# Ledger of designs, part 30: VH-VL binders against Protein cereblon (ohgt)

Target 1, 230 residues: Protein cereblon (ohgt), of Drosophila ananassae (Fruit fly) (b3m1f2r157to386)
Amino acid sequence: LSRVPGVDYLEHILFPGEVLPFMIDGSLFDDEMPGLDGLIFGVGFPLMQPPEDNPHKLYGVTCQVYEKGESGRQLVFYKSRALQRIVINCDDIQGPPQYIARNPTSKCFSKVKILPEYFLPEPLKCVDMGSMSRFRDIPSMRDKYRRYQLSSTPWPADACQEYAYEEIVERARKKLEIHKIDTMPRCPIQLSFWLVRNLHLTEKMMRLTFLTDSVNTRLQLIGSTLKEES
Below, E stands for the ipSAE of ESMFold2; O stands for the ipSAE of ESMFold2 at other seeds; V2 stands for 0.75 times the mean of E and O plus 0.25 times the DockQ between their complexes.

## First folded at step 13 (VH-VL; framework fv_roconkibart)

Design u6 (from q1 with heavy chain S102A, light chain L55Y; at its last look DockQ between E and O 0.03; V2 from the best seeds 0.00; counts 0 for: pae O 12.8 > 2, placed apart)
Fold by ESMFold2, look of step 13:
Structure u6 (fold): chain C 230 residues (1-230), chain A 121 residues (1-121), chain B 112 residues (1-112)
Amino acid sequence: as target 1 above (230 residues)
Amino acid sequence: QVQLVQSGAEVKKPGASVKVSCKASGYTFRNWGMNWMRQAPGQGLEWMGWINTYTGEPTYADKFQGRVTFTLDTSISTAYMELSRLRSDDTAVYYCARGSSAGDSTWFDYWGQGTLVTVSS
Amino acid sequence: DVVMTQSPLSLPVTLGQPASISCRSSQSLLHSTGKNYLHWYLQKPGQSPQLLIYYGSNRFWGVPDRFSGSGSGTDFTLKISRVEAEDVGVYYCMQALQTPYTFGQGTKLEIK
């Protein structure tokens, strides 16, 4: 668990890689608090419904301030970028939560849990246990062979379709403007978030894609949207 | 599942006081402000004020200032509204509603079932 | 206090047809951050109000996509693309830019 200063509410879902601009009253800064450069803070999505088995959880992202924009006499403009998906136990929130768009503060803190990003590459068609068979009859290797055998199973046809990564990429290229395609990441994790950011999914689909820890499942969900729009 | 359950209907005489309870469940009570509205029979909705559930600080609409009191019992996730010196035009259904946040409560996403308060001689 | 005026106050509509409800405020509801502090509620017969639209145009979770909100500043509109029987009730707009928060008079939508 990490403690994140400045846990604020955002009324819509923000995915890793997205920019979150905000303004803050510059008079709130003093000698001990000179600014926000490099600050990592949490942003929660109170209007996104959590999974039914986690009704008191607040899902969100960490954001890091990376740019201080032009400021007026009192208002300071900052840009931040979402980094990682997080979950917050609402009971851990210290201070009154507020929406970042109206009154961002650094006076609301919480412990957070960073959510994992699981990715399996394209599944093997079949694991050839014959290449390992020479270890089957060697006593010192017998346990290793059994562990490998139990952990290694060919993917079923449904799982292979779940990992149709190349097909999803090609369908996305057909839907997106050429200048956006040039910024398409190669990393599957980054790609999954980039696609959500650029494809304008429904609120329901944004929730489903945000809640999954499996990058493969997230890409499959995105791909189902692309098939329906063919 | 967010729920707000209010106390039952009451009949009061002019000059009396009424205290309506609003018990919350299914969410972290102190992270979401509590608003109070009323609706006279056949009329529209009127905002009475709200209470910051984290700090306990109430804000009252000017019309009710001096007659209404908002309180909390956070140990049982319950908000209370007390209206004193009742008169016949206070006859209304009173609603509690969860605000958008504890620090800046602007829209009301979940409402109680309402409590009818009748003021009659 | 900000005065909220709805039009029409009574709206009979044929099933399956569109409906439109207007809400006008006595002063701008546009906050310096670019958000309009105008929200829409529906009170079905015998029920408590329920949130439909927040910040002028955002549908609350579970609200059908036939509901949409538009407008900015002082003039706002709630539209229903195809009215269904379950849409009957009184619609209220509410401003939340300044206390006291104030509601419109309500628009009663009925099937004719």
Scores: ipSAE 0.448, ipTM 0.733, lowest interface PAE 3.1, mean pLDDT 82
Fold by ESMFold2 at other seeds, look of step 13:
Structure u6 (fold): chain C 230 residues (1-230), chain A 121 residues (1-121), chain B 112 residues (1-112)
Amino acid sequence: as target 1 above (230 residues)
Amino acid sequence: QVQLVQSGAEVKKPGASVKVSCKASGYTFRNWGMNWMRQAPGQGLEWMGWINTYTGEPTYADKFQGRVTFTLDTSISTAYMELSRLRSDDTAVYYCARGSSAGDSTWFDYWGQGTLVTVSS
Amino acid sequence: DVVMTQSPLSLPVTLGQPASISCRSSQSLLHSTGKNYLHWYLQKPGQSPQLLIYYGSNRFWGVPDRFSGSGSGTDFTLKISRVEAEDVGVYYCMQALQTPYTFGQGTKLEIK
């Protein structure tokens, strides 16, 4: 577990890559890490979990300050960017958490667990296919290559279609404005979060996609939404 | 790793001017103010002023008002200090130092290596 | 201008013994937020100054816990509980409550 020097509440879900602007007393962060570049702090989403669904845990993200606005010796405007999904055991919180939009007046610390982001590449890429790829373009070998590819993947054949990275990209391109498409990231991890921000998912789907550690599963959930909205 | 790298030593005649550069790396330049200090040989530290890196507004110590100019080139994360009408008593090591915020430079956590300016003759 | 007065100006100390440096300002450095705008720096021989203590009593990251700052208003003290060879240099206090920011004259700490 990692310990972060600031943990506050946020009324809605943030995903990695999103910007979080806020205002606080300028001394609350400066005292914690004077001289270190880019303060990293945590925000938790207390309204994300239903009372009967693991109320012991607080899900959130780490954020890093990348811009300080004009400041005096009272409130300072900051911009931060969400970096990593985290989970906090509420019993580990030291100090009173406050909503960041209400200008926190005190420090709050906790141990946090950084949630993993794992991605098995497209089934073609999660197997060493270099030795087999030369047979893909030969008609008599095409069926053998396809069977080898499926038998070497970590998922069943029917689930592989739901994780198809290129199909999800194509569906997203059909729904998105042209100016947004040129900002579409190539990294599957970044892409999964970018799609959540740009496709305007329901609150239920935002919760499900946030709680998923597998990028493949997150993309599957997003893909299911695209099928329903076609 | 936060680093401030200053331009090299200068030798100047009285009446000339000098421009010292301070290139910042390892942090977001516009989020932290830039301060300038000097230290005459064998003497203590003297604050010359600072520049708000977010707005570009300088503040000069009264002693240097009218002789010093602070400027920024945010595209290369560099601050400049120019001191004009040099006198022999301007011989000193000049330091840049990062302040605590863009708009209120309270404490100085990282300092440049210093630039010796010698004014002779 | 706020005048900062350090004492002593020269401080010979036996290795391993405590040391204490005083800093007095001509005006209170206590801001309405409760912070004292007084900071301490060390300039080791041949080096740039480095921050030791900010806001009167907070140790900067990586500063050993044998360094401590205390005081409020006009009178401040930097203490070293056990002087090490690496502590040799000139110590400066600085006020940053109002411009121009001003430094004390410096206290040169040396091993006897």
Scores: ipSAE 0.000, ipTM 0.468, lowest interface PAE 12.8, mean pLDDT 77
ESMFold2 (binder alone), look of step 13: mean pLDDT 94; pTM 0.960

## First folded at step 14 (VH-VL; framework fv_roconkibart)

Design v1 (from u3 with light chain S32L K35N; at its last look DockQ between E and O 0.62; V2 from the best seeds 0.00; counts 0 for: pae E 2.1 > 2)
Fold by ESMFold2 at other seeds, look of step 14:
Structure v1 (fold): chain C 230 residues (1-230), chain A 121 residues (1-121), chain B 112 residues (1-112)
Amino acid sequence: as target 1 above (230 residues)
Amino acid sequence: QVQLVQSGAEVKKPGASVKVSCKASGYTFRNWGMNWMRQAPGQGLEWMGWINTYTGEPTYADKFQGRVTFTLDTSISTAYMELSRLRSDDTAVYYCARGSSSGDSIWFDYWGQGTLVTVSS
Amino acid sequence: DVVMTQSPLSLPVTLGQPASISCRSSQSLLHLTGNNYLHWYLQKPGQSPQLLIYLGSNRFWGVPDRFSGSGSGTDFTLKISRVEAEDVGVYYCMQALQTPYTFGQGTKLEIK
């Protein structure tokens, strides 16, 4: 768990990689900005989930300030970028939360848990151990780290992911402007968030894609939306 | 589940005071402000003010300043509204409602069931 | 105080037809950061009010897609694409840009 010096509410979902501009009373960040390489703070999304699902957990992201404007006599303009998905135990919040768009006037902080990003294999994959011995010593299997099963064997997880990834990328290329395609990342984790930012998904899909820790599931959800719209 | 349960109906004489309770459950009480509204019979809604449930600092609508007091008992997740020097035109249903945050309570997502206060001679 | 004016005050509607409610404020509700601090509530007969739309256009949880909010600044509209029996009640707009927060007079929606 890490402590974040500022935690505020945001009325919509923000994905890693997105820019969050805001304005606050300049004194709130004075101690946090000096002597540090960009302030890191959290924003939580209290309206992302139905209240009955878990009223004591608050999902959000960390953000890092990368640009500070010295404008105004009261308010200072900042730009930040979302970094990582987090979850906050609401009982750990210290201070009165405010919406960042309302120019917070009070400090609020909390311990946060950074959420993981990982690939999972496709479901219902089985390996027949009795049949695998004949493929163990084949040189191409050693080189590729792949095992093909003769019976009752599902496709390898890596092969399924590679096909799904390429299909999603191709459909996205058909829907996106050329200049956006030039910035498309190769990393599946970064790609999943990049696609959400660039495809303008529905609010329901934004929520579903944010809540999964499985990059494979997130990409599958995005891919299903592309199939329906094409 | 988020729930706000208010105290029962009251009948008062002019000049008396009334104290309405609002017990919250199903969420972290100090993270969400508490607002108070009233509605006279057959009429619209009127905002009376709110209380920051973390700091205990109230904000009163000017119309009620000096007559209304908002308090908290955070140990039982309960907010209170006391209205003094009652007049017959204070007859209304009084509502508590959970605000959008404890630091800036600007929309009301969950409301109590209402408490009818009747002021009659 | 910011004065909120709703129109119409009474709205009889045929079941299944659209409905539209106007809300006008005496001052702009647009915050310098881009949000409109205007919310819509429904009070069904004999019930407490419930939040429908917050910040001009965002549906609260459990609110059907047939409800939508639009507008900016001083003029706002709540639309119901197809009125159902459960939509009967009084609709209120409310501004929360500055205290005291103020409600419109209410619009009573009834099925003809």
Scores: ipSAE 0.610, ipTM 0.819, lowest interface PAE 1.6, mean pLDDT 81
Fold by ESMFold2, look of step 15:
Structure v1 (fold): chain C 230 residues (1-230), chain A 121 residues (1-121), chain B 112 residues (1-112)
Amino acid sequence: as target 1 above (230 residues)
Amino acid sequence: QVQLVQSGAEVKKPGASVKVSCKASGYTFRNWGMNWMRQAPGQGLEWMGWINTYTGEPTYADKFQGRVTFTLDTSISTAYMELSRLRSDDTAVYYCARGSSSGDSIWFDYWGQGTLVTVSS
Amino acid sequence: DVVMTQSPLSLPVTLGQPASISCRSSQSLLHLTGNNYLHWYLQKPGQSPQLLIYLGSNRFWGVPDRFSGSGSGTDFTLKISRVEAEDVGVYYCMQALQTPYTFGQGTKLEIK
């Protein structure tokens, strides 16, 4: 998305998959404008990096409202979920930014750039079996083809570095045995954000993991934290 | 690099006015409110108010209402504070400070160097 | 107006020893959304104030990790685990829950 209807500030970092509850003045709705159900908006993190590092860039996430909670007379409670990492040029912001925790009273808009999520699995070094595939449908050659496949098809080294993705998952499971880990996602992108949320990393590490577009690098950063604590 | 540079020291007589400038650099000026504080010699800090740098709407502490005016020149990223009908107890160092956002300005992360205003006959 | 009271007002400390400064507000600074609108500033001799801690416990950029803030509601504490010579100055707490924003009277930290 190149544009979102609203952008607010958040005093801490929020990762995709996290819930952001907030309250907003119910008087901001009228009969011609429905409530916030299903609305996609942005939140920016002005305190994520030192101002001298990125004085004109604002990193954040998109959020989507999915639930209206119990509300008082003036304030309406909503729940939203962070979806995608974004970056905003501060000069594109239209309106006075406010912190969402201060129950915004002014609308603020901006163009946003959706940040990518790259996951590059380790390259498989394989001999191309295409010319040999014709033999697998011949019964008398089936066992010979299977032996050839096992001997000639190298699996990727899964322990060539200090840690592998499976190793990171197992170390995280040991550290989180008090927590419920039955919600651990299988998708590497979702897993990387879930780990940040559940491991409660240092402020510096949260910044580094947020700013990385590579899921592989993000998981490696998380893994380095687990090694240091063990 | 975020920086706030204030105008130089002033000596004024009782009943006069003073206008202090605060030039901002290193950030998008209209996204961060501007607060004004003062500090009498040997005394603590006192908040005077703030201005929304996007809308230009000021908020004044009641103590200064009617004597202080906050203005902006957004073309040069500069905020101004003017205090009128000066009294001897207005002798202080006056500070500008960047607020937490332009829509609500609730902590002050960067401060100007201060401007000494001396009111004496 | 919210009255902010600091204690002690004068704090002589030996280098390398811990220091603790208390700040109490006349009403709760806990916002209904869960944030405490209490901040700490340091004014070193001859300098402008600088932000140390925002929202009760968060260190601002460049603030050494020997500084920590704690507390909630009406009672807040700034701690320095090991005082260094550069920590000399006047420490102020400030509430920003409601206008007018108000400062404590200051705590002057000095090396014995």
Scores: ipSAE 0.552, ipTM 0.795, lowest interface PAE 2.1, mean pLDDT 80
ESMFold2, look of step 14: ipSAE 0.509; ipTM 0.762
ESMFold2 (binder alone), look of step 14: mean pLDDT 94; pTM 0.960
ESMFold2 (binder alone), look of step 15: mean pLDDT 94; pTM 0.961
ESMFold2 at other seeds, look of step 15: ipSAE 0.560; ipTM 0.796

Design v2 (from u3 with light chain H31S S32F T33S; at its last look DockQ between E and O 0.69; V2 from the best seeds 0.00; counts 0 for: pae O 3.3 > 2)
Fold by ESMFold2 at other seeds, look of step 14:
Structure v2 (fold): chain C 230 residues (1-230), chain A 121 residues (1-121), chain B 112 residues (1-112)
Amino acid sequence: as target 1 above (230 residues)
Amino acid sequence: QVQLVQSGAEVKKPGASVKVSCKASGYTFRNWGMNWMRQAPGQGLEWMGWINTYTGEPTYADKFQGRVTFTLDTSISTAYMELSRLRSDDTAVYYCARGSSSGDSIWFDYWGQGTLVTVSS
Amino acid sequence: DVVMTQSPLSLPVTLGQPASISCRSSQSLLSFSGKNYLHWYLQKPGQSPQLLIYLGSNRFWGVPDRFSGSGSGTDFTLKISRVEAEDVGVYYCMQALQTPYTFGQGTKLEIK
């Protein structure tokens, strides 16, 4: 469990990679606290709760301040970027939580658990590779291994559809403006979060995609939305 | 799962006091502020104030300052509102409602069932 | 105090038709962070109030998407795209920018 020096509430879901701007009263800064540059803090989503969920858990993200903006007068503007999904045991929160839009402070902190991101690049369950299986884990051999998999066994249509990562990417490309496509990440983990941000999913779907640790499942959920729109 | 259960209806004489309880369950009590509202029969809603459930520090609307007291018993996740020197125009349904956070109470997402307080001779 | 003014105070509507409720504040509810501190509640007959819309336009959990909030600053609107029988009750707007928090007078929605 990691301790973060600031834990604030946010009224909507924020995904890794998103920017979170906020303002803070500059009078809070002195010799001991000259600013927030580089600070890593936690942001929880108290309104992302299914009724049957554990009432003592709070889901959120870590954020890191990366830019200090021009202040209007006493207010200091910061930009932060969401980094990792987290879960917080609400009983670990110390200090009274506040919404970051009102006044984020260092007076509320907690232990957090960083949530994992699991990804299986290709469906392998229906393929018998024999002694060639050891080559799938060597990056320089992956393309050769994948071509052999696809050519040497009947591929179940349902499994291909479930793990059809490139089909999801191509459907997303058809719906997105060309300038966004240039920024599409190659990393499947980053891509799954990028797609949620750029496809304007429903709040229900955003919550479902946030809660899964499986990148494959997240991409499948996104893909089901693209099919429904067709 | 989140639930606020208030104490039962009360009938009081003018000049008396009333203490309404609000028992919370289904969440970490100290992370969410508690607000108090009232509604006279056939009338609209009126905010009376709130209490920071982490620090115990209350904020009262000026209209009620000096007559109302908010307290907590965090060991049983319960908030209390006591209104003293009751008048007949204090007849109303009194509601507790969970605020948006213990540090700042901006909206009220879950409400108690209400407690009718009747003040009459 | 920030004064909240709702109109109309009484709103008879035909089932299945749209409805619109206006709320005006005596001062801007838009914060420096770009959030409007204006919320909408529904009190159904014989029930406690329930949160519908928070921060001007966000639907609370379980609120049907036929409800929408819009507006900014001093003028806000709650819209129901197709009124259903379960929508009957009194609608309140509330500001939470400054204490004391204040409610509008209420708008009683009834089916004709």
Scores: ipSAE 0.404, ipTM 0.737, lowest interface PAE 3.3, mean pLDDT 81
Fold by ESMFold2, look of step 14:
Structure v2 (fold): chain C 230 residues (1-230), chain A 121 residues (1-121), chain B 112 residues (1-112)
Amino acid sequence: as target 1 above (230 residues)
Amino acid sequence: QVQLVQSGAEVKKPGASVKVSCKASGYTFRNWGMNWMRQAPGQGLEWMGWINTYTGEPTYADKFQGRVTFTLDTSISTAYMELSRLRSDDTAVYYCARGSSSGDSIWFDYWGQGTLVTVSS
Amino acid sequence: DVVMTQSPLSLPVTLGQPASISCRSSQSLLSFSGKNYLHWYLQKPGQSPQLLIYLGSNRFWGVPDRFSGSGSGTDFTLKISRVEAEDVGVYYCMQALQTPYTFGQGTKLEIK
């Protein structure tokens, strides 16, 4: 993904799967949306990190329009859904950024880089480093293999905490209303974002969970807040 | 480091003009608007307006319309405020402040150190 | 113009005790999108103003959690749960819903 039409600011963090309603000048969309829903655009979170940290990076998400709502004479109401975490080099932004909640009147574009989502369902046990060598050439396992070589047997404490996935799910079920539990995703990637949306984490924890590419680590962070509250 | 550095204090006669500079560093200048405020002795803060650093389009508070001009030199990441036909009640500390974006400037997160302008006869 | 009125204008407090500053707007600052365009700044003696609270209730970076903002529409409050010596200065509310942006008169917080 190289260029996204409509890159605007959002004053809070939006996670993949969340709905972003907005209104915009209808003239901005007619050329960009000639036939159907499905427009993909980006929103950035300028306040996600301290202003001194990485002032040339803008983290955000892609959003896809899925519904056109009722509209006034010049403003058109849309619903969109966040899809993927992104990072934007601020120097790539073309146009004056505006806050999407203030009904943007100008086009703003940028190249974006889609951030990855990694999930390892179980820790790899290391009994004999020689027998583990087959994993060094598997891209998804390479970082785990490297860590295990440095740590020796038994598993490092951080890796052992990844076994608590089921506990995190059960603690969350205890805190949530049954009608929300019926919507709980089975996919660990989607689940990690769903939990952030539904557990009302602190702003600091929302930032930490947004910034990690490891779904395992994101779930561990969520789990730590459940232990603190229980 | 995000930093705004303003030009030094000035003493002017009534009827003159003053031009205050505000040099920005540590961020992408054109993505964040620039606001100007002043603070007269014994008074609070007063917003004078802002400039869209991408387009160069200024917005002036009605009180200053016709007397103030905001300009940019984007090649050196610098904003300027010029106030003309100075009066004694224009004596104040003048501040620049970075706005929340270049298209919307609705809160001010970094402020310059201030520039005292004294209008005296 | 939107008139911003602060109360009190002078606020002497004892160290370690709470403080509360009110700000009233002549018009609602609540936008259609549900955001209150009201911000709080602190100007410490001899310093430039610094942002404390944006959009009614959001604490800016580096601001201690003893500061909190609340309110909606026309009535807003800044609270300090336990006043410290470094909190001395003049507090301003500002509306940014419509131009010209306007500040309150300021509240001077002093230690008794």
Scores: ipSAE 0.526, ipTM 0.783, lowest interface PAE 2.3, mean pLDDT 81
ESMFold2 (binder alone), look of step 14: mean pLDDT 94; pTM 0.959

